# Designs tried in a protein design chat: VH-VL binders against b0r0t1r1705to1887. Part 5

Target 1, 183 residues: b0r0t1r1705to1887
Amino acid sequence: RLRVLADVSGSMYRFNGVDGRLERSMEAVCMVMEALESYEHKFKYDITGHSGDGFDIELVRCDKVPKNNKERLKVLKTMHAHSQFCMSGDYTLEGTEHAIRELAHEEADEHFVIVLSDANLERYGISPDRFARVLTSNPQVNAFAIFIGSLGDQADRLQKTLPAGRSFVAMDTKEIPQILQQI

## First folded at step 1 (VH-VL)

Design i3 (framework fv_indenebart)
Fold by ESMFold2-Fast, scan of step 1:
Structure i3 (fold): chain C 183 residues (1-183), chain A 121 residues (1-121), chain B 115 residues (1-115)
Amino acid sequence: as target 1 above (183 residues)
Amino acid sequence: EVQLLESGGGLVQPGGSLRLSCAASGFTFSSYAMSWVRQAPGKGLEWVSSISGSGGSTYYADSVKGRFTISRDNSKNTLYLQMNSLRAEDTAVYYCAKDYYDSSGYYFDYWGQGTTVTVSS
Amino acid sequence: QAVLTQPASLSASPGASASLTCTLRSGINVGTYRIYWYQQKPGSPPQYLLRYKSDSDKQQGSGVPSRFSGSKDASANAGILLISGLQSEDEADYYCMIWHSSAYVFGGGTKLTVL
């Protein structure tokens, strides 16, 4: 069982022209959906978003996963629209804790939480140590962070602060399927 | 300041049905799993059912599978337990309990006062 | 076979100490579990007391006196609730609990009588 957490806050839309963060995030979500369809015999998944308005914004339901490109595009359009009209804010810690807590109550052989992030946690007042504690808060849930387009000092520091094997850096969203294979 | 208020208990004949409710306040209801735990007269605690915060996953004790349905309405901050095909063995006080998870694990941090269900002829 | 076994009753004198045991079924290693303890007085709902996995992984409930503590007996495959300086108010039913295989499992409960 798997939950992917994505940032759909207003800052994703606002600053997309500066560094393409919304485009990168949407491409990452698309890659996740495509990769998981290849492993539908192994994973039941959902995708939720977080923003200044909350941390359980529905993007993909476990009982209604996208089956084709048209349905995947609909998910991406929902993500874009939410980012465009939502308040800026970050619920990465709260959303991750909620996902871990909720999935642990579900029937499954294995439980996974994957947090998609740009590695600039301190920009939102999030301590890397707090994030590390949240990711490891339940030994029955395997929580991981994938840092997208987050090269250099910030990504390196986070990988050193987070427990071994719990964080990955995707220099290009095309690396996401390989990272999911490692998980 | 967490409050859990159960209702819906009463006397019912074998084979009958009852729906229990638990009104929750003082916390973000949709962020926490909720459980029903029962206690037969003079007996110990028995976990009955749990539901995830979103309502997407439900769990049941073997003794109630196929007869009881747990559900929640997050817009009303209310937890439900639909009990069908009731048996004398289901006679108990039913407690609504709030599940808590932190870095130290799962437990029931708050309990309601309970509502009594009596199944007899 | 029950997952958790507790003795039905235990009695002790005021001021003495009581050790309440919670034994896990063979094949379930007590070392890997956090054991949660609840106190229930007649006519009242259960109250969370504490949880214990190890000395580095334990937690006391709000308002629970320090004379209540948790420990384990690995040889007996059991969790232990320790109550020191017993008071008449400690007379109650005590339940242990674990989260195991997507289920909450309670012990049968121990009635502690303070005479």
Scores: ipSAE 0.000, ipTM 0.452, lowest interface PAE 17.6, mean pLDDT 78

Design i4 (framework fv_indenebart)
Fold by ESMFold2-Fast, scan of step 1:
Order: C-alpha cells, then sequence, then structure tokens
Structure i4 (fold): chain C 183 residues (1-183), chain A 120 residues (1-120), chain B 115 residues (1-115)
C-alpha cells in the first residue's frame, strides 16, 4: 500500500514563475504515475495533496488510477488548479501525519508514504527534527521524503537530521523512478 | 458588508511623498491578501502592489519597485501604501482591492479609490 | 511587447452577442493561465465578473448573469469573454488579467459600446 503526498498550496502557483516549483512538482507526480503504472498488480497507490485548505485533497484514488496520458493530464490539471486558489501550505506535517495514521489502519503487509517536497520547510516554521519525528511516528509505516530540486544546503541539513534512507534528493525528475525502486 | 475606504490622496509635487490608507471592514482582514491597483485619467488599470494576509510576502510592479512600500496593520484592519519619489506618471486614482481567496488572488471587492495628482 | 493585448473598442447591438478577446504574448501559453475578467462603468470602481481556466475549472462573481461566460481560443493564444443577449447596461470597459512572473498583469481594456 502506497500514498504519495504532494504540495498543492498557493505558494506552488504564486512562486512557479520564480523557480518553477509547481512545474517540477507536477513533473514529479507525472513520473510517479508513469512508474507505478507497471506495478498495479504488485501494490495499490493513491496521491493526496496538501495545502493551507487541507491535507487530504484527492488527486488519485487507489480504485481509479490513471491508465493513459489523458487521465494523467487530468490529475496534473487538478493539481495546478488547486494550487492557484489555495492559501500557503503549512500542512506538510499534518498531511504526512494523517497519511501515516490512515494507512496504518488498512490491512496490508507493507505501508509506504512518500512526501514530495522542495525542502523549504523553514518557510512553514517546520524544523527538520519535527519533520523527522513525524516521518518515524509509526513503526508500521515506511515514510520517505523526496526533495525535488535542491534549495542548496537546506536539503542537505534535512538528510543529516532524518534517519538514514528516509530522504532522497531528485535534482532531475528522471531520478524519481530509480528512487521509487530503492523504496 | 465588505467595505474598503481609501484615504490620503492629494496634490503633490514631483519628487514628493504621500501615504495612502485603506480601512477595511466586514471580513477577517488578516486572512486575505490585499492589493493596490491604480488608474491614470482616461487610461486602463495597472496593478501596483500586493501583500499577503500575514504581511510576510510583498510584490511590486516594476514601475514602482524601490519607490513604493506596501504594508498592513492587521490589528487596525488597515492597508497602507507609502509612495516616495513621486513622478507625473504616478498620477492616478488608487484603488484598494481585496483578494478573493487567502492568497494574492484575483480581486473581488474594490474601494471607491483615492486620487493622487503629481503636478508642478 | 505587452503581456496581454485587448482591442481598444468594440460595438454591438442590443440583443446581439459580443466576444471580447484577450491575447497573450507569444512566449506564454493561454492554456496554462486563469484569465480573470473585470467590468468598469464610468465613475465606478471595477467589478469582478469571472475567471476561466477550462470548462471544468471556472468561476463566476456573485450576482453576475449567466449570459457572461469565458472561454479560450488556443490557436489565437487568447482568452475570450462572451456576453450574450447584450443589454444597454453592459456598456462598459472590460479588462482581462492574469498572474504572470510574480505580478498581476491587466490588459489595456476594451470599451464596449451597445448601440
Amino acid sequence: as target 1 above (183 residues)
Amino acid sequence: EVQLLESGGGLVQPGGSLRLSCAASGFTFSSYAMSWVRQAPGKGLEWVSSISGSGGSTYYADSVKGRFTISRDNSKNTLYLQMNSLRAEDTAVYYCAKGYDILTGYFDYWGQGTTVTVSS
Amino acid sequence: QAVLTQPASLSASPGASASLTCTLRSDINVGSYNIYWYQQKPGSPPQYLLRYYSDSDKGQGSGVPSRFSGSKDASANAGILLISGLQSEDEADYYCMIWHSSAWVFGGGTKLTVL
């Protein structure tokens, strides 16, 4: 069982022109959907967004995963539209905690949560230690962070404070499939 | 019930300064982005500046960058625009506008405007 | 070149339809933007009309009649405001707006005359 969590806050839309964060996040979500298409029989996945408006914005349901480019594009359009109208996201912690808690209630041999982030947790007042505690809050759930692009040494500091193997940096969205295989 | 009331406009010489205020009521002021939009006589709308609900983020049009400063006092439900080094092309009606959502969103309510005339 | 271009004026008869165009600069794709529309009558501040991203992602201002609608023309790289069943009170200036490169950008405005 796998849940991917993506930032769909208004900051993604408003600052996309500055550093392309929404475009990079949408590319990452697209790569995730494409990579997991081949593994539908092996595990079930969903994709949930978080923003200041909430931490359970539904992007992909495990019972209705995209099967072609048209359906994948619809998911990306929903992600774009939501980020255009939401408040800045300070629900990264709450969204991750909710995903871990909800998945732990489902019957499965393995549970995975993957948080897609640009590593700038300090803009939300989130300390690396607090994020580490949330990622490891339930021993029944394997929670990982994938930092899309790098904000310099901030991603490095996060990797230093997070348990070994719980965070990855993808400088290029092409690295997403390889990272997913490691998880 | 949403009301926006601008004040502080007037006649000023080139190179002078002026401070505009916008008194807001009828909504949770601190939750919404606020903006200033101006309109020169007989001309179109031009966005000037926006500020997030908390005041933590500010944005400026290139034409006013370095000369104008947007700020807000959430305890007084008031938006401000400090205008320095004024030029003839800054002559306009200045509107206070409320963001539709919590971000720097499109404008759903506008004040009546306050007139700034920069003339020698 | 201007980011958004609108025709300076447009005239139409009562009961007819008017299509107001907002053309985006060639380096940006209209498909990626919400297009916001505002109406301004003489002596009044602007009033929000609607926003349009796609048929499944659009919104309308409070009290704005359904005869106002938005759309896009991908081949022209333009947003379109359609006003059906024109009435004399529709005579006004109409502005389009987008958020681009950390800035709100207005078109130059179109003066609609209802003859």
Scores: ipSAE 0.005, ipTM 0.461, lowest interface PAE 16.0, mean pLDDT 78

Design i6 (framework fv_indenebart)
Fold by ESMFold2-Fast, scan of step 1:
Structure i6 (fold): chain C 183 residues (1-183), chain A 121 residues (1-121), chain B 115 residues (1-115)
Amino acid sequence: as target 1 above (183 residues)
Amino acid sequence: EVQLLESGGGLVQPGGSLRLSCAASGFTFSSYAMSWVRQAPGKGLEWVSSISYSGGSTYYADSVKGRFTISRDNSKNTLYLQMNSLRAEDTAVYYCAKEGYSYGYEYFDYWGQGTTVTVSS
Amino acid sequence: QAVLTQPASLSASPGASASLTCTLRSDINVGSYNIYWYQQKPGSPPQYLLRYYSDSDKGQGSGVPSRFSGSKDASANAGILLISGLQSEDEADYYCMIWPSNAYVFGGGTKLTVL
């Protein structure tokens, strides 16, 4: 069982023209859906967004996973629309904690939570140490962070401060499938 | 040296609006998150709002959500706080604060002198 | 109940030590948080003093004397700021702060009087 968390807050839309954050996030979600299609027989997955409105924004349900490009495009359009029309805010830590608690109660051989984020934790006001504690809060759930894009120094600090094997840095969204294979 | 200079405070009627500014110098403004922290007369510190280095993420105390908007202009090294629907309890000295980031830990390493906002009633 | 509780006032003599407490609400474990300390002198903005997580994970503000140190009391669920060798210029308000999620929370502050 697997849950992926993505940022769909209003700041993703408002500042996309500055650094492409919404476009990068949408690309990452698309890559995740395409990669997991190859593992349909091993994983039940869902994708949930977080924003100023909360951390339970439905993007992909485990009982209605996208099966083709048309269905994947609908997910991306939902991400775009939500970011365009919601208030700024961030529930990365709360969303991760909720996902870990919720999945721990489901029947499955293994439980995974994957948090998609940019490599600049300062953007979210999150210390790497605090994030590490959240990711390791329940030994029955394997929680990982995938940081997409970076400022160089930020990526190096993340690798050194987060627990070994719990974080991955993808300089390009093309690296996401191989990272998922390692998880 | 790092300097933060607030302005835009003043006397305003309940329900009114004010825009605060903070002029930053002595550091690479575009590389650091910034915050507003307020202090009511004779009271303690209360965090109001924070903004990431790029302006991509904003955070608000529950008491100001929907009424206040934090923003920044990195080309002008200036932080802003737009305050709408002001209430008597918003009366305070508003401090501009720079967030330090050293090895994964955030704290307010430099503060401005503050600007006073008085909501009359 | 307040997230962070500090005594309103504390008095100590010059040359003595002062121990300032910051008690976390019972649903929040002090062992899991960095406790940040700030000093505010009358008519001045706050100044960062230090951060304490553990003895092996702590930091000091630029120019802050070594006589200021942090610690924790797990049994009291509290962060502690210790000021040794008190000097008259240490008379100020002291605030603790934690970061429990995407928000910063300050204690109510302790007024330290050096008599």
Scores: ipSAE 0.000, ipTM 0.458, lowest interface PAE 16.4, mean pLDDT 78

Design i7 (framework fv_indenebart)
Fold by ESMFold2-Fast, scan of step 1:
Order: sequence, then C-alpha cells, then structure tokens
Structure i7 (fold): chain C 183 residues (1-183), chain A 121 residues (1-121), chain B 115 residues (1-115)
Amino acid sequence: as target 1 above (183 residues)
Amino acid sequence: EVQLLESGGGLVQPGGSLRLSCAASGFTFSNYAMSWVRQAPGKGLEWVSSISGSGGSTYYADSVKGRFTISRDNSKNTLYLQMNSLRAEDTAVYYCAKDSYEWLGDAFDIWGQGTTVTVSS
Amino acid sequence: QAVLTQPASLSASPGASASLTCTLRSGINVGTYRIYWYQQKPGSPPQYLLRYKSDSDKQQGSGVPSRFSGSKDASANAGILLISGLQSEDEADYYCMIWHSSAYVFGGGTKLTVL
C-alpha cells in the first residue's frame, strides 16, 4: 500500500512564474501516476495534497485510480485549481504524519508513504532533523522523501542530512520512475 | 532545566467538565510533542491524548475520543486538556509528558508531578 | 486481547538479576518495534529508563544506570528489560510501551519486589 503526498498550497500557484514550482509538482505527480499504471494489481495507491486548507486533500483515490491520459489530466487540473484558489499554508510535517498514521491502520504486506518536496524546507521553517523524525515515526510504515528541485546543492545537503535510504533527489522529474522502482 | 507543572484537577460530578493545564519551562516548547497520560487509583498507565509541536496533529485514545480536546498555546508554553462529559472511569491522576522529539512516537522523557481528577456522586 | 502483556509481579533477591518481559499480541512482530521502558516508584511520576529495538537502535535515558538494559526474545515475541545487580531502590512498577497504529500503548505493568 502506497500514499503520495503533494503540496497544493496557494504559494505553489502564486510563485510558479518565479521558479516553476507548481509545474514541477504537477509533472512529478504525473510521473508517479504513469509509473504505477501497469502495477495497479500489485500496488494499491492514493495521492493526497496539503495546503493552508488542510492536509488530507483528495487527488487520487485507491478505488478510482486514473487509467488514461484524460483521467490523469483531471488530477492535474484539480491540483492547479486548488493551488490557485486555496489559502497559503504548509502542512508538510502534519500531512506526512497523518499519511503514516492512516496507512498503518490498513491491512497490507508493506506500507509506503512518499512525500514530494521541492527541497526548500527552510521556506517552511522545517529542519531536516524534524523531518527525519517524522519519516521514521512509525516502524510499520516505510516513509520516503523525493526532493524535486532545480537547486541541486540544497537537495544534496538535505539527502545527506536525512537518514540513509529515506530520501531521494530528482533533479529531473524523469528520474522519478527509477526512484520508485528502488522503493 | 526541564520542568512540567500540571494544574486544574479536582472533584467533579458525572457529566461535568474540567480543564487541565500544564506549564512547561526549560526547553523550546514548540519543538516537542506533548501528551497526557493518566493512572487510575491502583491501576496502570493509560495514554489519553497527544499533540504535535505545532499543534497541527492531535491523537486520542478511543475511550476519550469526542469528549476530550487537547490543545496548546506555544506563546504561553502551556498544554491543555479540556475534559467534557466526565465519567467515573475518568477518575485518575493525569500526567503531562514531553516527547523526546517534535513529532509523536518516541519516549516520554520528562513527566510532570500529576494532577488528580475525581469523578463521583 | 491486550496489545502488550506484562506479568503482574516478580520477586528477586538483592544482587541478583531480574528479567521483565513485555509480550506483543499475536500478529504484531516484536522485531519491528521500539520498546520503551518506564519505572514508577510509589508516590512519584514515571521515569523514562530506555528504549530498545536492536543493538544498533537503542537509547539509555538520562541518569539511568548501565545495570538496566534492553533486549528481545523473538521466539516469545517479547521485549525484555534486564536489571542486573538488583538494589533495594529498584523496587518499583515497570511499564513497557510501544507506538502502534497512531497510539501509545502501555503494558499493564510489573511490580518488582526486591526481598
């Protein structure tokens, strides 16, 4: 069982013109959906978002995963619309903790939580040590961070600070399917 | 030096309400998850509720869900437990406990002295 | 059925060793959990002793003597608190705890009597 957590806050939309953060996040979510398309009978997955409006925003349900490009586009449009019209705020730590908690209650051989992040944790006041503690907060759940960013130095520093095997750096979103295969 | 001091306990009638407070000092309060743990007379420890450092995540034991509300005021370094619809089985010493980390799931490394809540008559 | 089970009482002589067990319910594999141990003396709040998951993932509480150590018995699906060189001050109630399914779960406690 797998849950992906993505940032859909208002800052994603408002600052997209500066650094492409919303476009990068949407492309990452698209790559995740495409990578898992052939494995729906092996992996039961969902995708949730966090924003100033909350940390359990439904993007993809386990029982209704996208099967084609039209359905995947609807998910991306939902991300775009939510970022455009929601309040700014960050629930990365809270959203990750809640994802770990919810998955731990479900019956499955293995549980995975994947947090998609732009590697700019300092923007949210999140220390790497605090994030590390949340990712390892429940031994029943394998939680990982995938840092998607144009700032390689920042992503490299975060990966070195977090526990071994719990974070990955994707300088290009095309690396995401390979990272998912390692998880 | 780290210290936790509970207050607000007392005698209350079944169906009544009570608000507990825990004053924290000696550490950066907002960086640590906090919990309430109770102990009925002559009985063992029972976890009641926990709250993350930011206050964004709260957790409750099934026995108190819907009746108790945990909250914190990081500007005042104070943890709260609002107890509604109290029952005889809620009678216990209530301890305030600090988690070793910001987020839930690690040791309760510092405990308060406890405050007694008695629900009777 | 209880998630964690501890014997109600245990007696041992001064200078001897005591092994306190904390058994996890069938279906919950002790191998994946950090087991936390707490000591409580009459009239006092609990004190954190240590946590143990494996030899590479363990921690001693501040000021806790090295006479206290943690381990596991995989065949019994149990965590173990070992107290060596028992002293009269070790007479207390001992509780194990885990974080499981978004909840802290305590064992029922073991009263250790040092005769």
Scores: ipSAE 0.000, ipTM 0.487, lowest interface PAE 13.6, mean pLDDT 79

Design i8 (framework fv_indenebart)
Fold by ESMFold2-Fast, scan of step 1:
Structure i8 (fold): chain C 183 residues (1-183), chain A 120 residues (1-120), chain B 115 residues (1-115)
Amino acid sequence: as target 1 above (183 residues)
Amino acid sequence: EVQLLESGGGLVQPGGSLRLSCAASGFTFSSYWMSWVRQAPGKGLEWVSSISSSGGSTYYADSVKGRFTISRDNSKNTLYLQMNSLRAEDTAVYYCAKYDEYSGYAFDIWGQGTTVTVSS
Amino acid sequence: QAVLTQPASLSASPGASASLTCTLRSDINVGSYNIYWYQQKPGSPPQYLLRYYSDSDKGQGSGVPSRFSGSKDASANAGILLISGLQSEDEADYYCMIWHSSAYVFGGGTKLTVL
């Protein structure tokens, strides 16, 4: 069982022209969907978003995963529209904690939570230590962070603070499928 | 330059209705979230409602949910607030406010306000 | 308990500095919020002053003098508006604001009197 969390807040849309954060996040989500298509019989997965409005925004349901490019594009359009029309905010910690708690109660051989982040958690007042605590809050759930960093030193600090094997850094979204293979 | 002009306020008895309007000029109205913020006599600011640039998303303060409806007409550069089932506690100056160009959080431009008095 | 708490009043002398506080309720961390500041003079609508998230992520309203600045006090869980070189025209009500739980929340306001 696998849940992926992505940022769909208003700041993703409003600052996309500055550093491409929404486009990079959408590319990451696309890569996740493509990678998991090869493992659909091994992993039952969903993708949820978080924003200033909350942390349970449905992007992909486990019972209706995208099967082709047209369906994947629909997910990306939903992600774009949500970012365009929602206020900025960050529910990364709350969303991760909720995902871990919810998945721990489901029946499965293994449970995984993957948090997609641009490694800019400091902007939202999220310390590496707080994030590390949340990621390891339940030993029955394997929670990981994938940092798609444009801020190199922030990603490095997060990796050093997080428990060994619980975080990965992707310099390019094309590295995401390889990272998922390791998880 | 950038201007917001409210109208439609007045005296109304409890249980009555009023529709406020806000005429916008000097910016691309259809590109910005808009809000209503009120201020009761001698009191502080209270956010009432916000609407997305397309009108597809709306947010309301708990105190007005089910009674007030925010809407906009981008072809007329006008924001509206339909107020139903008015109560004495709704007595206030109602300001129209525009979201800022940079963060999308702040209200960077405010109108002069229109006064709503719900008679006791 | 109120989400944002501001002192009702503050007095300061011309030329001095005034530090206005906006304290967040203990269940929310000031480090995670943009704190917005507004000035309201008697008979006028509010005017946007500035936004402060961090030293590297902040903004100022158009025409707002540099003597107005924002900061945070993590130990007090509070946002701070600093007005240096106080002038008589700074006498006004000051409001802080955040976006929290799908709502804008304003502080109760601080009346600044320039003696």
Scores: ipSAE 0.000, ipTM 0.471, lowest interface PAE 16.3, mean pLDDT 78

Design i9 (framework fv_indenebart)
Fold by ESMFold2-Fast, scan of step 1:
Structure i9 (fold): chain C 183 residues (1-183), chain A 122 residues (1-122), chain B 115 residues (1-115)
Amino acid sequence: as target 1 above (183 residues)
Amino acid sequence: EVQLLESGGGLVQPGGSLRLSCAASGFTFSSYAMSWVRQAPGKGLEWVSSISGSGDSTYYADSVKGRFTISRDNSKNTLYLQMNSLRAEDTAVYYCAKGPYYDFWSGEFDYWGQGTTVTVSS
Amino acid sequence: QAVLTQPASLSASPGASASLTCTLRSGINVGTYRIYWYQQKPGSPPQYLLRYKSDSDKQQGSGVPSRFSGSKDASANAGILLISGLQSEDEADYYCMIWHSSAYVFGGGTKLTVL
């Protein structure tokens, strides 16, 4: 069982022209959907978003997984529209905590939570130590962070701060399928 | 049998401090998140603060952030709420409540104490 | 606007059913939330009744009679607590609760009178 958490806050839209953060996040979400298409019989997954409006925003439902490019495009359009019209805010910690809790309640052989982040956690006042504790808060759930690096050195420092095997750095969204295979 | 017993309430002047305690028994205390919930006279329930089983994670209602501190001593099976800079609007019955899991955001408050009364008045 | 809204009072006859609503603020989808229900009788602490997110994600509190059940009304963006076969001892205050934006949020409570 797998849940992916993505940032759909207003900052993603507002600053996309500066560093491409929304575009990179959307590409990451697309890569996840495409990678899991081949394993749909093995993994049941959903994708939720967080923003200034909350931390449980439906992007992909476990019972309504996208089956083709048209449906995947609908997910990306929802993600874009949400970030365009929402206020700035960050619920990375709360969204991760909620995802870990929700999945722990479901019947499955294994539970996975994957947090997609641009490695700018400190910008939102989120301590790497606090994030590490949240990722390891429930031993029944395997929670991981995938940092989509806009600044390579920041992502590398975060990876070294987090527990071994709980974070990955993707300098390019094309690396995401390979990272998912390691998880 | 799960039991939660609050103490430490009383009458205090505005700007004063109080420390509430909740003695827990009948379960493995360190394995469960704990919370404080208050109720002003004749009013509804208001969540105050929560703490994870280990004590490493804490959350607070905006109305008490910076003034109240939740903590626990797992060796003594006791939950605490340190209340500073008390205001008239903090007057309430304070309940100790147990969660069903290690993390506090994962579930209901399945057991409640009898409550301890805090009155902030001159 | 409050995150959770409950009607202040509700009256129902013994033996009838009472449907208590907990309405989420516009913009917050009730479908994604697990709603917890509590009962409080005068002079007593609150008692956990049940939680409901979906038919596959619901739980009854220990010792809570089966005549208490949870559901949702998507069109009203509301969670529902149904009490069937009302008894005089069901007269109490009822509170709904969710976890939202890093906080537990309670509704204002509904006073149920059994007349």
Scores: ipSAE 0.000, ipTM 0.478, lowest interface PAE 16.2, mean pLDDT 79

Design p10 (framework fv_pamlectabart)
Fold by ESMFold2-Fast, scan of step 1:
Structure p10 (fold): chain C 183 residues (1-183), chain A 120 residues (1-120), chain B 107 residues (1-107)
Amino acid sequence: as target 1 above (183 residues)
Amino acid sequence: EVQLVESGGGLVQPGGSLRLSCAASGFTFSSYEISWVRQAPGKGLVWVGEISSSGSTINYAPSLKDKFTISRDNAKNTLYLQMNSLRAEDTAVYYCARDWGYDYYGMDVWGQGTLVTVSS
Amino acid sequence: EIVMTQSPATLSVSPGERATLSCKASQSVSSNVAWYQQKPGQAPRALIYGASTRATGIPARFSGSGSGTEFTLTISSLQSEDFAVYYCQQYYNWPLTFGAGTKLELK
């Protein structure tokens, strides 16, 4: 059982011109959908977004996963639109906690939550320690963070604060499939 | 009962404009992508364009993108097609059809169509 | 643009016979093909989606097959109400495209 939580906040759009984080996030989501397409019978997955508007933005439902390029492009366009017009807030912490709680109650051999983020947690008042506590809040759920398009120093600081093996940095979208394999 | 009902068709002079409506009932309109499809008399089906459930994303057939505008009013459960600079080749029955979101199980619900005739 | 080519343009058959309709895509569309039936004066009716899955309420005599670039709609033991025009459509990529249709007519 897998849930991917994607950051569609205003910072993704605002800083996209600097380091391409929205484009990289969209590419990462596309790669996740493509990688899991051939394994849908083994992995039941969904993708939800979070932004200043909330943390329950439906991008992909586990019972309606994208099957072709047209469907995948619609997911990407939805991500772009939300990032462009969303509020300044961030629901990463609340969204992650909700995903962990919800998934823990579903029947599956293993439960995974993957959070895609731009690592601007402290700008939104989310301390690394709080995020670490949320990621490990339920021992039955394996929660991980992937930081996309972030500066190395910021991501490295987060990796040192988060439990071993629970965060990854993707400076290039080519690294996303490899990171997913490690999870 | 799930239904789509088109209206607004009629006779239009070349160069004229016309706005078609598609009224939805019996389902949560705001959850579905909807397409416009046209069919010239005695000819096949031609996709005109599609609008996302929220209305933020609209895709058109490349040959029609500068001429037609698709919009929707989710509060009124209504889809629109604004048609400008109409020519004889735009004469067709215009259908609206429900597209099942990201799953795209084709177009499962169709209206009965509204005839647009560009001539005089 | 993905071009969908249907053949034959017209198929003349008798009730009780088997009809096979062909649809070819100019490039791979995976299994993202739908089939529609249209009777004179009526809107199209969904028959098949995902190349082979029957839409709700569609009789078992209708079956679809194929993947990639070649698709077939088969109607076993034709009934009188099956004489209509049939369209295939790809929903793999924008713009969405339909075949020109195959008209199924009485011999």
Scores: ipSAE 0.000, ipTM 0.457, lowest interface PAE 17.9, mean pLDDT 77

